# Designs tried in a protein design chat: VHH binders against A disintegrin and metalloproteinase with thrombospondin motifs 9 (ADAMTS9). Part 23

Target 1, 201 residues: A disintegrin and metalloproteinase with thrombospondin motifs 9 (ADAMTS9), of Homo sapiens (Human) (q9p2n4r1735to1935)
Amino acid sequence: LPQNCKEVKRLKGASEDGEYFLMIRGKLLKIFCAGMHSDHPKEYVTLVHGDSENFSEVYGHRLHNPTECPYNGSRRDDCQCRKDYTAAGFSSFQKIRIDLTSMQIITTDLQFARTSEGHPVPFATAGDCYSAAKCPQGRFSINLYGTGLSLTESARWISQGNYAVSDIKKSPDGTRVVGKCGGYCGKCTPSSGTGLEVRVL
Short names: E, the ipSAE of ESMFold2; O, the ipSAE of OpenDDE; V2, 0.75 times the mean of E and O plus 0.25 times the DockQ between their complexes.

## First folded at step 21 (VHH; framework vhh_6fv0_2)

Design u1 (from s4 with S57Y; at its last look DockQ between E and O 0.10; V2 from the best seeds 0.00; counts 0 for: pae E 14.6 > 2, placed apart)
Fold by ESMFold2, look of step 21:
Structure u1 (fold): chain B 201 residues (1-201), chain A 120 residues (1-120)
Amino acid sequence: as target 1 above (201 residues)
Amino acid sequence: QVQLQESGGGLVQPGGSLRLSCAASGFTFSSYSMYWVRQAPEKGLEWVSTITGSGGYTYYKDSVKGRFTVSRDNAKNTLYLQMNSLKPEDAAQYYCAKEPYWGDHTEFIRGQGTQVTVSS
């Protein structure tokens, strides 16, 4: 079986973008091959739970008084705040790019993302400029269940920015991650830069 | 201590170009998004551009999109801003920053700035 999308093109004579089974690290994995009409097709993983469970957010509201954490950290549309954080955005993902040589998700590839508000936000990132009182509003969610992949134990996040805080929860099997991230202003990103290491289950 | 030093400002005519540099030290440069902000005389700070830690994603204020290009060299701990087609409204003190600016943060980490003047 082919080990990447270029081999699918060569070995099976396929020329259309689509889902193909590849042999990855000795196991079968379903990979979406994009750019099959070109010399440099790319490998993507289709997210079974789609964009409702796979998203990244930089929250756009900022408190008038950033020394507070109102509503016990709950989000409210009628807060004493402004929608004026220029870095804000919301991206959701149907597929994510994978580098099959390094087994890393390429978080900055947004080809199969939809940015429904503001600026594009890389996969697995979140932030805000809401409060200096440990009140993160930015959210990201990762759900790899059903893809045949999980995050390895080496997948870690760092908080960046002033008063930055993060609360990252990973499931024991590495298929689910939820993050709450923010500051005044702050964000969380994968510590390895733009990639997240995965393994084939 | 975190240190940011901007350079490359100067006087240019409208339509001219400048390339700003920002030397960074005292932190793991490649782990942080970096920002360009500017301040015209008697005005507040204005966000201009952002680049992610790896350099894989860039973001621009609408009025500079297509004219300015942000980049970074993580091996040299240096951030750049290529400014083309400069207009009088681009004249300002330009700062690189480790965090986005919005409002009066008590701990806004930025350099001392470099002056860009656009004048015929």
Scores: ipSAE 0.000, ipTM 0.135, lowest interface PAE 14.6, mean pLDDT 84
Fold by OpenDDE, look of step 21:
Structure u1 (fold): chain B 201 residues (1-201), chain A 120 residues (1-120)
Amino acid sequence: as target 1 above (201 residues)
Amino acid sequence: QVQLQESGGGLVQPGGSLRLSCAASGFTFSSYSMYWVRQAPEKGLEWVSTITGSGGYTYYKDSVKGRFTVSRDNAKNTLYLQMNSLKPEDAAQYYCAKEPYWGDHTEFIRGQGTQVTVSS
């Protein structure tokens, strides 16, 4: 059985993009092969829960008072605040890029991402410029359930920026991750050291 | 390279007035909202006022509304805070700060501050 999309081409003579079954770390997984007409096809994982539970957001509202955290930190879009943060954005994901050699998700690949507003935001990334008072509003969500993959225990996020704060929760099985990230301005992103490493379930 | 320098603080009696200035350099001044914050002894940083890049909108802490006026001269890269009817509770180190944007993650951008003392 093929272990990557390039081998799919070699073994099956396939030239069309689509879902293929690959042998990955001893298990059969369904992988979407993109660019099969080229010499360097790429592997993607189709997310079963799609856009609704796989998204990344840079929140666009900014408090007039950067030293407060109103509403006990809960999001209020009707707040008396600035709503013109140009760096804001919202991206949702139907498929995510996976490097089968390193077993890491390539978060910056947005080929199968939809940016519904603002600037595109990488997978597993969130941020804002909402407040300096530990009041994160940016969100990201990861749901790998049904893909046959889960995040490893080594998967870590780093906080970057001024007064950056992150609240990240991962399910015990590693298939679900949700995070709130922000600062003034701040973000969270997977660590370059550990990456967003996945394992086969 | 961004630099902010506050001035104009001093000692005044209750009911007195001061005008603070903040000289800005190292960035496109008019593109950023600016704000004043203050810190009294044994207290945390407290927001005082915000003015948008163009100066079109101003915002104030409730306790200073009607007494303080924030303004800016974008041609001179200068931020101002006119403080009237000063009260003892206004005494603090006052700082001007630049609103950060995405990508400005290296340092918190504020000046060294200027001391305001209100005493009989």
Scores: ipSAE 0.257, ipTM 0.659, lowest interface PAE 1.2, mean pLDDT 92
ESMFold2 (binder alone), look of step 21: mean pLDDT 82; pTM 0.818

Design u2 (from s4 with K61R; at its last look DockQ between E and O 0.83; V2 from the best seeds 0.00; counts 0 for: pae E 2.3 > 2)
Fold by ESMFold2, look of step 21:
Structure u2 (fold): chain B 201 residues (1-201), chain A 120 residues (1-120)
Amino acid sequence: as target 1 above (201 residues)
Amino acid sequence: QVQLQESGGGLVQPGGSLRLSCAASGFTFSSYSMYWVRQAPEKGLEWVSTITGSGGSTYYRDSVKGRFTVSRDNAKNTLYLQMNSLKPEDAAQYYCAKEPYWGDHTEFIRGQGTQVTVSS
């Protein structure tokens, strides 16, 4: 059985982008192969829960009073804020790229992402420039349920920037991660040392 | 490096007035919103007012609305706070601060501050 999209081309004579079953780490996994007309097709995982549960955000509002964390840290649309943080953006994901050699998600591949406002935001990252208090507003969400993959225990996030804070919650089975991240200005991103490693269920 | 220099503080009686100034250098002043904040002895830092880079919008702490006016002169790289009808609770060390932007390594930088004392 093929172990990557290039082998699908070679062994099955396939020439079309689409879903194929690959043998990955001794288990069967459904992989979307893109660029099958080229010499270097890429492997993606289609996210069963799609855009609504797989997104990354750099929040665009900044408080009039930067010294507070109003509403006990809850987000409100009627806040005393300005929507003027030009580094902000929101991206949602239908598929994510996976490097099958390292078993890591390539968070910066946005081929199957949609940026609905502002700058593109890599998978599994979030940030803001909302408040100088500990008041993170940027959000990311990961839902791998139904894909055949889960995050390993080694998947970790780091916070970067001034006053940076993160609050990240992982499900016990590694299929669901939500994060709130920010600073004045700050972000959270997967650690370079561990990357965003997955395993086949 | 960003530098801010506050001046104009002093001793006044209740009901009196002062005008604070903040000379700014080391950044493109007109590109950034600016803040006035204050710190009374044994208290935390308290926000007073915000003005946008162009000067087009101003925002105030409720307790100073109608008494304080923030303004800026972008040609002179100077931020101002006109304080009227001063009350004893306004006594504090006043600082100006620059709003950060993505890629800034400068935190909520405070200059040396300027003292405002209200009593008789």
Scores: ipSAE 0.467, ipTM 0.811, lowest interface PAE 2.3, mean pLDDT 90
Fold by OpenDDE, look of step 21:
Order: sequence, then structure tokens, then C-alpha cells
Structure u2 (fold): chain B 201 residues (1-201), chain A 120 residues (1-120)
Amino acid sequence: as target 1 above (201 residues)
Amino acid sequence: QVQLQESGGGLVQPGGSLRLSCAASGFTFSSYSMYWVRQAPEKGLEWVSTITGSGGSTYYRDSVKGRFTVSRDNAKNTLYLQMNSLKPEDAAQYYCAKEPYWGDHTEFIRGQGTQVTVSS
């Protein structure tokens, strides 16, 4: 059985992009093979829950008073804030790229991402310039349920920027992660060391 | 590198006026919102006012509305704070700061500040 999309081409003579079953770490997983007409096809995982639960956001509002955290940190559109932060963005994901050698999600691959607002935001990444008072508003959501994959215990996020704070919650089975990240300005992103490593369930 | 230098502070009686200035360098001044903050003894840093890059919008803390006016001269890379009807509770070290943007990794960069004292 093929272990990657390139082997799918070799063994099956396939040249069309689409879903294929690959043997990954001893189990059959459904993988979307993109670029099958080329010599370097790429592996993607189709997210069952799609855009609604797989997104990354750089929040675009900035408090007039950067030293406060109003509403107990809850997001409100009627906040005393500016709403013209052009560096903001919102990206949602139908598929995510996976490196089957390292078993890491390539968060910067946005081929099957939709940016509905502002600038593209990498997978599993969030941030804002909302406040310097530990008041994160940027959000990211990961839902791998149904894919056959989960994040490993080694998957870590780092906070970057000024006054950066993050609140990240991962489900016990590693299939669900939600995070709030921000600062003035701050973000959270998967660690470059361990990255966003996944395992086969 | 970003550099800010405040001036114009001093001693005034209640009801008096001062005009603070902030000279900015090391960045494209007109591209960034600027704000004033102050710190009184044994108190934390307190936001006072913000002005957008173009100067088109200004924002104030409630306690200074109608008394303080923030402005800027982008040609001179200078931020101003006109303070009228000063009260004892306005006494503080005043700082100007540049609003950070995504990716510039600018902290709360402020100058040495300028002291405002209000006393009869």
C-alpha cells in the first residue's frame, strides 16, 4: 500500500488530485493528494468539521485605552476601540497540509484555506494588538476529529510579541484545540521545535 | 531605532495650562497612532489620550475630556498635548508612546517623560 502521494502515482498510476487511502504508521488514512500531475505531489488532510471549527484569527480591534481589559476580557463589538486595524485577518481551513515524514502539520500552507477578512493567517495561529493588559482576543480553533489524527503531547505553542498572552485548551484525546492569543502586539504559534506534531489514532 | 522625547512639563496652579510636546524619530511618524500616558506617584501607568496617524481621530479618558487636546504635526514629527484647567489629580509624569503594529515588535516605547505638577 502507498505511504505517500508519490507512491500512489507510482503504484496506481494515478495522476488526478483527490482522496486516497495511504498506509501511515501502520493504519489506513484518507489523504488528499494535490499536484498529482507533478513530480512532487503534496499530502493534505481534509478536515471533517471544516471552516466553522478550523480557523485562525488576528483580531482587528484595538482599545482606546491599551492598559485595560474591559468586560472581563470578553469580546464585544461595541467596545471602546478602533476597528481599522488593517493587519487583521481571518482564515478558515478545509484541508491542512501534513508532512508525513515528520508527521507535522505545515501551518503556513494555505492552499485550501479561505481568508474571509483581511490578511491570511496561518493554521493554529492567533493574535491581536487589542491591549497590553493580558486581554487576548485573537482566536484559533483546531478540530481533527474524524481525520484519524490527533495532536501529540509534544505539540506546543509559543507566545511572541509584546505583552503576549495565550490561553490554549486541548482536549484529552488531542483532536480539539482552541486558543485565545494576543498582546500589544502579540501572537501564539506552534513551536518551531516540536511544531504541530500529530499521531495516528 | 524609535526615539521619543517629551517636554513642556512644569509647575502650575490649579486651573492653569500646559502644553506638552513629544519629538519622535526612527519611524514613519504619520503611519502610527500616538498616545499619551501618565504615571503619578504610587500609581500605575494611566492612559490619557490617543491620536490616529493622520490626526483624523482623537480619543480621551473621561476625566480629561473637554480639558485636554491631543494633536500632531506630521511634518515636524511632533505630538502635542494641550492641557487646560489642570487639576491636582492631573499631576504625574507624562509620556508619549507609539502604537505598535503587527510584526514591528515595538514595546511600550516612551521617552524619559516630562513632569507635570499641579499645586497652589
Scores: ipSAE 0.680, ipTM 0.885, lowest interface PAE 0.7, mean pLDDT 94
ESMFold2 (binder alone), look of step 21: mean pLDDT 82; pTM 0.818

Design u3 (from s4 with Y101F; at its last look DockQ between E and O 0.59; V2 from the best seeds 0.00; counts 0 for: pae E 12.4 > 2)
Fold by ESMFold2, look of step 21:
Structure u3 (fold): chain B 201 residues (1-201), chain A 120 residues (1-120)
Amino acid sequence: as target 1 above (201 residues)
Amino acid sequence: QVQLQESGGGLVQPGGSLRLSCAASGFTFSSYSMYWVRQAPEKGLEWVSTITGSGGSTYYKDSVKGRFTVSRDNAKNTLYLQMNSLKPEDAAQYYCAKEPFWGDHTEFIRGQGTQVTVSS
């Protein structure tokens, strides 16, 4: 069985984008091959739980008084807020790109993402400009269940920005990660040193 | 490079007035909300007021509402804070600040500040 989408073209004579079984690290994975009409097809993982469980958000509301963390940090539509953070956005993902050489998710490839509000937001990224009182509102969610992949233990997030804070929760099997991230203004992204590495289950 | 320069601070008696100015350069001033923040010696940075890029909306800390008025002149790239009925609690170093944007420097961008002193 082929080990990447370029081998699918070479070994199977395939010329259409679609799902193919690849042999990755000694195991079968279903990989979506995109750009099969070109010399450089790209590998994507179709997310079984899709858009509802795989999203990235930079939250757009900003407190009138940024020194507070009202409602015990809960999000409220009736907050004393203005919806004017220009970096805000919400992206959800049907597929994510994977680099099969490094086994890294390429978080900035948005080919199979839908941005329903504001700016595109990379996978596994969240932020806001809500409060200086450690009151993060931006959220991301990762659900790899059913893909045959999980995040490795080396995956970690970096918080950046003034008063930046992050709360990252990973499941023991590495298939689920949720994050709350923000600041005044702040964000969290996967660390460039560790990236967002996956392994085959 | 973003540059902010505050001026107009000084010594005033309780109940007096001051008008602060903030000259801005190095960015499209009218596209960004601007802030006034202040810092007294034994306190952290405290938010005072916000004005939207167009000047259409203004917001104030409760303790200054009704006494302070934020405004801007987008043709002159200048932010203002009119401070009336000043109290000793208002004494602080005052800074103007530009709203952050995704991908901006991680530091809070502000000027060097201007000192407001309220004493008899």
Scores: ipSAE 0.000, ipTM 0.240, lowest interface PAE 12.4, mean pLDDT 86
Fold by OpenDDE, look of step 21:
Structure u3 (fold): chain B 201 residues (1-201), chain A 120 residues (1-120)
Amino acid sequence: as target 1 above (201 residues)
Amino acid sequence: QVQLQESGGGLVQPGGSLRLSCAASGFTFSSYSMYWVRQAPEKGLEWVSTITGSGGSTYYKDSVKGRFTVSRDNAKNTLYLQMNSLKPEDAAQYYCAKEPFWGDHTEFIRGQGTQVTVSS
């Protein structure tokens, strides 16, 4: 059985992009093979829950008073704040790139991402420039349920930027992660050391 | 490379006035909102006022509303704070600060500050 999309080409004579069953770490997983017409096809995982639960956001509102955290930190679009932060963005994901060698999600691959607002934001990444008072507003959501994959215990996030804070919650089975990240300006992103490593369930 | 330099502080009696200035360089001044913040002894940094890049909108701490006026001259890369009817509780080190920008990751950049003392 093929272990990657290149082997699918070799063994099956396939040349079309699509979903294929690959043997990954001893189990059959459904993998989307992109670029099958080329010598270097790429592996993607189709997210069952799609855009609604797989997104990354850089929040665009900024408080006039950067030293406060109003509304007990809750997001309010009617906040007394600037709403024209051009560096903001919102990306949602239908598929995510996976490196089957390292078993890491390639968060910067946005081939099957939709940016509905502002600038593209990498997978599993969030941030803002909302406040310096530990008041994160940027959000990211990961839902791997139904893919056959989960994040490993080693998967971790780092905070970057000034006054950066993050609140990240992971489900016990590692299939669901939600995070609030921000600062003045700050973000959270998967650690480059460990990456966003996944395992087969 | 961003540089901010405050000036205009001094000693005044209650009810007096001061006009602070902040000279900015190292960035496109008009593209950024600017802040005045202050820090009194044994107190944390306190927000005083915000003015948007164009100067079209201004915002103030409640306790300074009607007394302080923030303005800017984008042609001169200068921020101002007119302080009238000064009170003893206004005494602090005053700083001008530049809003951060995504990707810039410059620290909350402010100048060295200028001291405002209010005493009879």
Scores: ipSAE 0.602, ipTM 0.856, lowest interface PAE 0.7, mean pLDDT 94
ESMFold2 (binder alone), look of step 21: mean pLDDT 81; pTM 0.810

Design u4 (from s4 with H105N; at its last look DockQ between E and O 0.71; V2 from the best seeds 0.00; counts 0 for: pae E 2.7 > 2)
Fold by OpenDDE, look of step 21:
Structure u4 (fold): chain B 201 residues (1-201), chain A 120 residues (1-120)
Amino acid sequence: as target 1 above (201 residues)
Amino acid sequence: QVQLQESGGGLVQPGGSLRLSCAASGFTFSSYSMYWVRQAPEKGLEWVSTITGSGGSTYYKDSVKGRFTVSRDNAKNTLYLQMNSLKPEDAAQYYCAKEPYWGDNTEFIRGQGTQVTVSS
């Protein structure tokens, strides 16, 4: 059984992009093979819950007073704030790239991402310049349920930037992660050490 | 590197006026919103006013509305704060600051400040 998309080409003579069943760490997983016409196809995981629960955001509002955290940190459209932060963005994901050798999600691959607002934001990443008062507004969401994959215990996030804060919650089974990240300016991103490592369920 | 230098502080009587200036360098001044903060003895840093990069929008702390006016001269890379009808509670060290931007790799930067004293 093929273990990657390149082997799919070799063993099955396939040349079209699409979903294929690969043997990954002893189990059959459905993997989307992209670039099958080339010598270097790439492996993607189709997210069952798609855009609604797989997105990354750099929040675009800034408080007039950067020293406060109004509304107990809750996001409000009627905040005393400006929406003129041009570096903001919102990306949602239908598929995410996986490196089957390292078993890591390649968060910077946006081949099957849609940026609905502003600038593209990598997978599992969030941030803002909302406030310096520990008031994160940027959000990211990961839902791997139904893919056959989950994040490992070693998967962790780092906070970067000034006054950066993050609140990240992972489900016990590792299939769901939601994060709120921000600062002045701050972000959270998967650690470069362990990255966004996944395991087969 | 980003550099900010405040000036114009001094001693005034209640009801008096001062005009603070902030000379900026090391970044594209007009591309960034600027703001004033102040710190009185034994108090935390307090936001006073913000002005957008173009100067098109200004925002103020409620207690200074109608008395303080923030402005900027982008050609001179200078931020101003006109303070009228000064009150004793306005006495503080005043700082100008640059809003951060994604990827700036700059810290929360303000100048050395200028002292404002209000006393009869």
Scores: ipSAE 0.731, ipTM 0.898, lowest interface PAE 0.6, mean pLDDT 94
Fold by ESMFold2, look of step 21:
Structure u4 (fold): chain B 201 residues (1-201), chain A 120 residues (1-120)
Amino acid sequence: as target 1 above (201 residues)
Amino acid sequence: QVQLQESGGGLVQPGGSLRLSCAASGFTFSSYSMYWVRQAPEKGLEWVSTITGSGGSTYYKDSVKGRFTVSRDNAKNTLYLQMNSLKPEDAAQYYCAKEPYWGDNTEFIRGQGTQVTVSS
C-alpha cells in the first residue's frame, strides 16, 4: 500500500483527489489526497466529527469593565461588552493537513476550513481580548476520534500575553482536546518546539 | 514608550467637582479605547469608565453614572474625567489606562495617578 499521496499516483495510477488508504507506521490510515494533478500532492485527514467538534475561535467581544470576570466566567449574550476586537475570528474544520514525514498537524493550512466570521484562525488555537481578570472566553476543540490518529503526549500549548490564561483538557487516549484561552489580547497556540504531533492508533 | 500622565486631582468638598486629565504619548491615541480606574489605599483597582477610540461610546460604573463624564480630545491626545457631585466614597488615586491590541505585553497601569480627596 502507498505511504503517501505521491505514491498513490505512482502505484495506482490515480489522478483524482479523494480518500485513499495508506500504510503509515505499519498501520492502515485513510488519507485525503489533494492536488493529485500536481507534483506535490498534500495529505489531509478527514475529521469524522467534522466542524461541530473541530474549531478554533478568537472571541470578538471586549468588556466595558476590563477588570472583572462576570457571570463566573460564563459567556452571555447580554454582557456589558462591545464586539470590536479586530483580530477576532472563528474557523471550523472538515479536514486537517498532516505532514506524514514528521507526523505533525499543519495547523495553518486552512484549505478545508470554513471561516464563518472574522479572520481565519489556525487549528488548535484560541484567544480573546475580553478581560484582564483571567477570564478566558476563546475556545478551540479537537476531535480525532474515528480518524485512526491520536495526539501524542508531546502536544503542548503555550500562552502568549501578560494576562493570558489557558485551560487545556486532553482525553487520556489523545483523541479529544478542548481549550479555553485568552486574556486581554492573549492566545494559546501549540508549542513550536513540539508542534502538534500525532500517532497512528 | 507608551506614557500616560494623570493630573487634576485635589481636595474637594462633598458635592464639589473636579476635572481629571490624562496626557497620552507613544501610541496612536485615537485608535484605542481608554479607561479610568481608581484605587483606594491597599485596595484593588475599581473600574470607573470606558470611552471608545472615536469617543462615540462611553460606559460607566453604576455608582458614578450621571455624576461623571468621560471624554477625549484626540487632537490633543488627552483623556478627561469630569467628576460632579463628588462623594466621600469617590476618594481614591485615579489612573487612566490604555486598551491593548494583539500581542500587547504592557502593564495595565502606567502612570503615577492623581489623588482625589473628598472631605468637609
Scores: ipSAE 0.411, ipTM 0.794, lowest interface PAE 2.7, mean pLDDT 90
ESMFold2 (binder alone), look of step 21: mean pLDDT 81; pTM 0.812

Design u5 (from s4 with E107D; at its last look DockQ between E and O 0.84; V2 from the best seeds 0.00; counts 0 for: pae E 2.8 > 2)
Fold by OpenDDE, look of step 21:
Structure u5 (fold): chain B 201 residues (1-201), chain A 120 residues (1-120)
Amino acid sequence: as target 1 above (201 residues)
Amino acid sequence: QVQLQESGGGLVQPGGSLRLSCAASGFTFSSYSMYWVRQAPEKGLEWVSTITGSGGSTYYKDSVKGRFTVSRDNAKNTLYLQMNSLKPEDAAQYYCAKEPYWGDHTDFIRGQGTQVTVSS
């Protein structure tokens, strides 16, 4: 059985992009093979829950008073804030790229991402320039349920930037992660040391 | 690098006026919102006012509304704070600060400040 999309080409004579079953770490997983017409196809995982639960956001509002955290940190559209932060963005994901050798999600691959607002935001990444008072507003959501994959215990996030703070919650089975990240300006992103490593369930 | 230098502070009586200035360099001044903050003895940093890059919008702490006016001259890379009807509670070290932008990694950069004292 093929272990990657290149082997699918070799063994099956396939040349079309699509979903294929690959043997990954001893189990059959459904993998989307992109670029099958080329010598370097790429592996993607189709997210069952799609855009609604797989997104990354750089929040675009900034408080007038950068020293406060109003509403107990809750997001409100009627906040005393400016809404002109052009570096903001919102990306949602239908598929995510996976490196089957390292078993890491390639968060910067946005081939099957949709940016509905502002600038593209990498997978599993969030941030803002909302406040310097530990008041994160940027959000990211990961839902791997149904893919056959989960994040490993070693998967972790780092906070970057000024006054950066993050609140990240991972489900016990590692299939669901939600994060709230921000600063003045700050973000959270998967650690480059461990990456966003996944395992087969 | 970003450099900010405040001036114009001094001693005034209650009800008096001062005009603070902030000279900015090291960045495209007009592209960034600027704000004033102050710190009184044994108190934390307090936000006073913000002005957007173009100067089109201004925002104030409630306690200074109607008394303070923030403005800017983008041609001169200078931020101003006109303070009228000064009260004893306005006494503080005043700082100008540059609003951070994504990727700037500016650590809430402000100048050395200028002292405002209000006393009869």
Scores: ipSAE 0.705, ipTM 0.895, lowest interface PAE 0.7, mean pLDDT 94
Fold by ESMFold2, look of step 21:
Structure u5 (fold): chain B 201 residues (1-201), chain A 120 residues (1-120)
Amino acid sequence: as target 1 above (201 residues)
Amino acid sequence: QVQLQESGGGLVQPGGSLRLSCAASGFTFSSYSMYWVRQAPEKGLEWVSTITGSGGSTYYKDSVKGRFTVSRDNAKNTLYLQMNSLKPEDAAQYYCAKEPYWGDHTDFIRGQGTQVTVSS
């Protein structure tokens, strides 16, 4: 069985983008091969739960009073806010790119993402410029259930910014992660030291 | 190298007026909303007012509405706070602050502030 999308082309003579079964780390995994008409096809994982459970957000509201955390940190549309943060964005994901050599998700590949508002936001990333009172509003969601992959325990997030905080919740099996991140233009991203590593289940 | 310098504080009687200034440099002043905040001894930081980058919208803490007016002169890179009908509870060290942008790690308070004292 092929171990990457280039081998699918070589061994099977396939030239069409689509789903193929690959042997990865000794296990069978379904991989979407994109760019099969070229010499450099790329490997993606199709997200079974799709864009409703796989998204990244930089929240666009900014408090009039940045020194408070109103509503005990809950999001309200009727807040005393401006919806004027020009760095805001929301991206949702149908597929994510994977580097099969390192078993890392490539969070910045947005080929199979849809940005419905503002700027593109990388996978597993969230932020805001809402409050300096450690009141994160940005959120992201990861759901790998049904893909045959889970995040390894090494996957960690870092908070960036003087007032940034993150609240990251991982499921025990590594298939679900939700994050709430932000703080006075802060964000959370996967740590560059650990990356966003996955394993085949 | 963001620099904010507050001035214009002083001693006034109750009912008096002061005009605070905040000189800004090291960034494109007109691109950012600005805040006035204050701190009395042994108290936390208290928000006073916000003004948008264009100056088109202003917002105030309820207790200062009708008495304080925030404004800006984008040609001179200067933020102002006109304080009228001053009360003893307005006595504090006043600071201006720049609203940040994505990836900006600016500290909230950057200047030394300017003292407003309300006493006979």
Scores: ipSAE 0.415, ipTM 0.792, lowest interface PAE 2.8, mean pLDDT 90
ESMFold2 (binder alone), look of step 21: mean pLDDT 81; pTM 0.811

